# Designs tried in a protein design chat: VHH binders against Salivary glue protein Sgs-5 (Sgs5). Part 2

Target 1, 145 residues: Salivary glue protein Sgs-5 (Sgs5), of Drosophila melanogaster (Fruit fly) (p07701)
Amino acid sequence: GQAVQETKIEEKPVSEPEIESEIKNSTSVPSKCNIYYRNYQWALQDCVCRCFQNECLMQIESDQRKKEGRSPFVPVTEELCRSFICKKCSVGFPVVAEFPIPAPCGCNRKPGSIATERFYSLCHLLKFSAENSKPFLTYSYCWPF

## First folded at step 11 (VHH; from p2 with Y107T)

Design q1
Fold by OpenDDE, last read:
Structure q1 (fold): chain B 145 residues (1-145), chain A 120 residues (1-120)
Amino acid sequence: as target 1 above (145 residues)
Amino acid sequence: EVQLVESGGGLVQPGGSLRLSCAASGSIFSINAMAWYRQAPGKGRELVAGITSGGRTSYADSVKGRFTISRDNAKNTLYLQMNSLRPEDTAVYYCAAEYSTPSGWLTDYWGQGTLVTVSS
């Protein structure tokens, strides 16, 4: 009786290629500012309250707006800013925004992560950001819809 | 109240060109973005092209390379240059804009639309 050695072909689990979603952290955020430095600044963006992670980021974006022929940000106190939070938002053009997430230690200025969130409109984004004191770094319209 | 008025629609032969205009009027504080949409008979409204306040443009794949969106800020006018028109481009074209108001309101406005018919 020839013992047929059943060679158990160990099917090596085909490691599903980790689709490294290279979330190309193309954080279009200028490399000149520490995006994880929390020193919240408040300003008006076209008469709408906006919270910024820090002054450096606010200034860079403000300068960029000027170059684009847009109104710069108007620095104001937090109290005054909050009076300019959008009271109502309509359905508009969807946007995606990037938010700095603190390091696990909660330490200021230390590298954390970036979260990407979708909003129904720029109004919704600005309202959310200001009401919750959660500044976003950048936003883009979700085109094509 | 902000008003958007489209113009430039009409009948054109396949392969022809047309330029749409959208004139914005009213109490405009700032424009965040503008776009052209279209709605063909029996179909839903679809995005054709968009332009941000910073001048970044986006196009539907179906019109890429044929259509060009542009804006003249001095005239408060949005344009859609349509080249190499096809019968499938037949639709009512709508202008849309997201505006900031002095009251701290951000809202979108729509025009009434202009009909583009591409037919031999």
Scores: ipSAE 0.129, ipTM 0.564, lowest interface PAE 2.3, mean pLDDT 86
Fold by ESMFold2, look of step 11:
Structure q1 (fold): chain B 145 residues (1-145), chain A 120 residues (1-120)
Amino acid sequence: as target 1 above (145 residues)
Amino acid sequence: EVQLVESGGGLVQPGGSLRLSCAASGSIFSINAMAWYRQAPGKGRELVAGITSGGRTSYADSVKGRFTISRDNAKNTLYLQMNSLRPEDTAVYYCAAEYSTPSGWLTDYWGQGTLVTVSS
């Protein structure tokens, strides 16, 4: 899919300071998980492959889905997961996702930053993330009103 | 393989109410999101309301406070409760959904639409 749009900003006097400040406070995950800990987990989200940043994050989201009456994630090996990556995606309901960016030193667990990227559909997001081993922290539908 | 069927349209006076339904059938593992679109004569389709599998809803400004989207996950059915209808709500209303299938495909489908006419 497309990983551009939310990583480009236009210069505007008032908006730029707010944009920079919001990246520090835009994470939606609980503090008990380290979102910068790279311990990739592979699972099926409704029969479609998904890569998670680490087991802590996968389990929290899986438990939340279960409480909402939705299927929990099914842990699988990377090899098995890759056979469940969509071959083609149609343009659908667009989504926006948050990705953890490692600290400049590249040290695991050390705080880095968060990038926001927009995709034409959940299918595009899941395909991009799984194919590139680039887990996202969260996503939401960006309804095109 | 997957089919969306809208119903509940009709003729109604301004200020009246209608409830639209959209039934989904076929080889469906999970419905991730559903939405109502509408198309007035000679215009493009516009998004009216969306709902996620977790129950979060979003609305176009033009219908906010008057329309309520809901879904019954057990029946794979989407609803649009339309209150305080106005002549500008006249359109063909379409259901759209994002599905996952048992074979691991994630895809979108459109229904054929149901006509809503709001006039004196």
Scores: ipSAE 0.577, ipTM 0.795, lowest interface PAE 1.4, mean pLDDT 82
Fold by OpenDDE, last read:
Structure q1 (fold): chain B 145 residues (1-145), chain A 120 residues (1-120)
Amino acid sequence: as target 1 above (145 residues)
Amino acid sequence: EVQLVESGGGLVQPGGSLRLSCAASGSIFSINAMAWYRQAPGKGRELVAGITSGGRTSYADSVKGRFTISRDNAKNTLYLQMNSLRPEDTAVYYCAAEYSTPSGWLTDYWGQGTLVTVSS
């Protein structure tokens, strides 16, 4: 009786190509500001309420907008700002935002971590951030999508 | 109301070039981002290229190295330079823009599209 050697064809697992989504260069928050310093500032971005982690970050981004020929941020009180929170958001371009997470000790200014969250649009991001008093550091559009 | 009007579409041979334009008009307060989309027959709409207000660009892998998105802010016009066109680039191309309104509303606007046909 000839023993038919069943050649076990080892199915080589097709390594799914890791779609390295080149998360291109997240504009590194300028190293001049402490991103973990919580001193919330409120301003209008093109008449939409925005909350900032601190004045330094707000100013840097405001200056960048000026260089780009865009309107700078308009500092306002929290109460006034909240009146400019979008009530409804339309479908827009999806965005990814970076949020500073406090240090485990909860101490201000101490290094924590950064969380990345996706939103359906810039409107949704701004609304979320302002309503919850959760400032984001930066955002980028999710291209391609 | 903001209007987007695409132009520059047409018939081109494989390997040819086209330049699409999208003219924005109306009550433009602030543009956050603009993009080109396309929809081929029987397929869904897909992103081709995007540009932020800061000038950062992104491209679909299928068009990378062949297409270039640019914007002239003074003219409120978006462009798509398309080189080395292929039959698979045949589609209706749409311009889209995300705008901030004076009332604090963020909305996207779309053009009616322009047809690009790549055929021998």
Scores: ipSAE 0.242, ipTM 0.650, lowest interface PAE 1.9, mean pLDDT 87
Fold by OpenDDE, look of step 11:
Structure q1 (fold): chain B 145 residues (1-145), chain A 120 residues (1-120)
Amino acid sequence: as target 1 above (145 residues)
Amino acid sequence: EVQLVESGGGLVQPGGSLRLSCAASGSIFSINAMAWYRQAPGKGRELVAGITSGGRTSYADSVKGRFTISRDNAKNTLYLQMNSLRPEDTAVYYCAAEYSTPSGWLTDYWGQGTLVTVSS
């Protein structure tokens, strides 16, 4: 009696390629700046007033804009900046922005938290930020919507 | 005034490909974001794909993996490469852009649309 060796073909599990959905991380604020350092700076973004948490953050984003072929920020006084706050905003693409929240102690430079808020457009965000002297760190468009 | 002009629409068979273009012209100071929308007959306008000034892209789930949005900044032109087209992709496709105007005003502009028909 010839023993038919049943060659158990071990079906190697086809490892489903992990589609690493590179959730390309939100523009992480470059680690070079302290996002909780409050030294408010004022500048014009395309002739619209914008408030920044500090000069370091302003400069980094300004340099990024240059690399993208966009206009850099124009530093101005707070008084002058406020004169360039949009009175009205048109319909735009909805955005989400991150705001630094101070530490519970209120101490400058100490780590706090980050709040995320939605706005009807970049114009609405800029207006809100400037009017209330509340700088945002980053923003992203709310796609899909 | 900024004008957006779509082109590249037409009749295509299921499984076919089409490339839409959107040419931007006028007094453009800065582009913040651009997007493709579509409106099928009897339906509302929906986002298809978006691209930020930084090149970040987003897609509707219905078109993910089939459509690709891209921009040529030198030409001020937005593109939508559409592959593996389906009858349900039949719609008027609109180009939209958020601009900073020379006056510092942030505004959105829309094209007139281009018809894409996917039919056997």
Scores: ipSAE 0.226, ipTM 0.635, lowest interface PAE 1.8, mean pLDDT 87
Fold by OpenDDE, fold request of step 15:
Structure q1 (fold): chain B 145 residues (1-145), chain A 120 residues (1-120)
Amino acid sequence: as target 1 above (145 residues)
Amino acid sequence: EVQLVESGGGLVQPGGSLRLSCAASGSIFSINAMAWYRQAPGKGRELVAGITSGGRTSYADSVKGRFTISRDNAKNTLYLQMNSLRPEDTAVYYCAAEYSTPSGWLTDYWGQGTLVTVSS
């Protein structure tokens, strides 16, 4: 009786190439602010409610807007801000936004990670951010389309 | 209501140049972004060039190095300088803008388009 040695072909698990999405952490966020410092601020961006991670980030972006000839942010209370959340958003230019994710410990100011999310428009982003009290650090238009 | 009106289209020979203008009028509070799109016969609308309120520009690969998008905020006018035009650039060119209204409404507006024909 010839023992047919069943050569168990060890299917070497094809290690799916970890697409190291080099999330080039080029967070264009000025190094002057701690992006993981949670001290939520509320302001109006062109009469639309926006939530900010902290005052430092809000101020830097507000100053940048001024330099660009745009209206600065108008600081307001959370309650007042929420009254300026858009009820409906029209289809617009899609945007990508970066969100700070807290450290695993949940500790404030400790380094976490950055999540990138796509939205159908700036309106959708602002609405989402304000409704959920989830500030984004920056956004960019998704060009080219 | 915001209106966008394109101008500057026309017939041009290959290798020629055109400058498109888009004049914005109406209740403009803030512009977030503006862009030029085009639609060739039998094709879908495609982005040609975009510019953010901060002046960041983006171009389709097909027009990169030939087209330049710019904005004059004082005149509320968007421009598209088109150089080295090719027959494949023949299309209706549309101006688009995302605006914030004083009421806090964010919306996009489109012009009626201007025809650019590149032909010998």
Scores: ipSAE 0.247, ipTM 0.653, lowest interface PAE 1.8, mean pLDDT 87
Fold by OpenDDE, fold request of step 15:
Structure q1 (fold): chain B 145 residues (1-145), chain A 120 residues (1-120)
Amino acid sequence: as target 1 above (145 residues)
Amino acid sequence: EVQLVESGGGLVQPGGSLRLSCAASGSIFSINAMAWYRQAPGKGRELVAGITSGGRTSYADSVKGRFTISRDNAKNTLYLQMNSLRPEDTAVYYCAAEYSTPSGWLTDYWGQGTLVTVSS
């Protein structure tokens, strides 16, 4: 009886070519991260809860903060993070934030659009973002106001 | 407690220059932004110049090209270099800062102000 050696053809997973779509989007966000990749991360920004679109964006901004002499983000669980959502915000400096909007298909990682929203302060932005699980990509102070 | 103390105000002639300083002290965790405001007699408080933690600056149109806001992080001091001063620049100038506290509280603080008078 000839033992037919079933050669298990290991199907090498065809690595789908990462179409590096050069999203030349003029967004101040470093082109190294996919801003439309939804993998929500939670961290503390100066002991305030913040939701991030993904780890890449969180890390880049955290590193930028370090360079600026600011505290880096502290990764935490969503549950723990939400306990650090501010209940009240003081009047502060108005900010404008950019929010990633999913592609029309709702597909993850596919290019969507960016919405810009104004908030009364960074506190208000952080609160809104965390409470609604809506991460923003970047923010800037909107002077003069 | 966080305190902001302005200095450098005074009397100056039109076309002159003045440098304001704002020293920040107290239990601060992080500074997010700082700004100079001014209040002229009989007018409301208005933004003059702002600076973010990243060094981005903004100016009121009335002071663009004449005023420069800067920050020395090592000294926890904010500056406003004012050149080509005009009588309409006469005001009490206030320093403001947005701070993060160790408790996670975000708030703004104000100095007591320093008077700048531009007169011949």
Scores: ipSAE 0.181, ipTM 0.600, lowest interface PAE 2.0, mean pLDDT 86
Fold by ESMFold2, fold request of step 15:
Structure q1 (fold): chain B 145 residues (1-145), chain A 120 residues (1-120)
Amino acid sequence: as target 1 above (145 residues)
Amino acid sequence: EVQLVESGGGLVQPGGSLRLSCAASGSIFSINAMAWYRQAPGKGRELVAGITSGGRTSYADSVKGRFTISRDNAKNTLYLQMNSLRPEDTAVYYCAAEYSTPSGWLTDYWGQGTLVTVSS
């Protein structure tokens, strides 16, 4: 198959995964939100820019971070957020993320599909997502044992 | 400036136990994930176990059921409880952390390591 996403490699690279991304109809993130509603919200996650698909999704994750005693997201404008995108990422603990793909018509809110992509670190994921205005729904560590 | 200091290594007989510690200190906003790596004599460094800030853990197949990773978020300290040790576990053990600073997110291996030797 045809690759749609390739992660950038920075310092101490992890073995490259297959170039083809996975497309599926469901996400591992449980939510009461419409994951296909594009109403981008920009915030700082521990001083690094992050783009959310919409306010509903941002609020759910913010509430979960508060319950876990983690720092809250700091809502900012897109302009301010983009000055907090990492310039260079080192290879770290690799992650896999789920992205909402719009329906073919591009109609907002209309159900589409889910793409799964791998990144060499959370830094690489956050950088890619913010630079391309392509918010992810969730991520998890894919530890390279 | 962030420092990771490993401790708790030593000489132990096969079947024995050790508990490793890694203390993180310095100007850190948060530590999102931590891990133990090891490097056996003449070999490359390999990942042993990882843990997220939310407490999710993962292990290399070779140590599952014998090693337990844990962390104390209040002390910024990572632990590795190693049970049923085998000669193949002989290595220098290093900790690593994914952490945030005012300048961004970093993942680094900063300690000198702690030597674990398993032999009779």
Scores: ipSAE 0.535, ipTM 0.772, lowest interface PAE 1.5, mean pLDDT 82

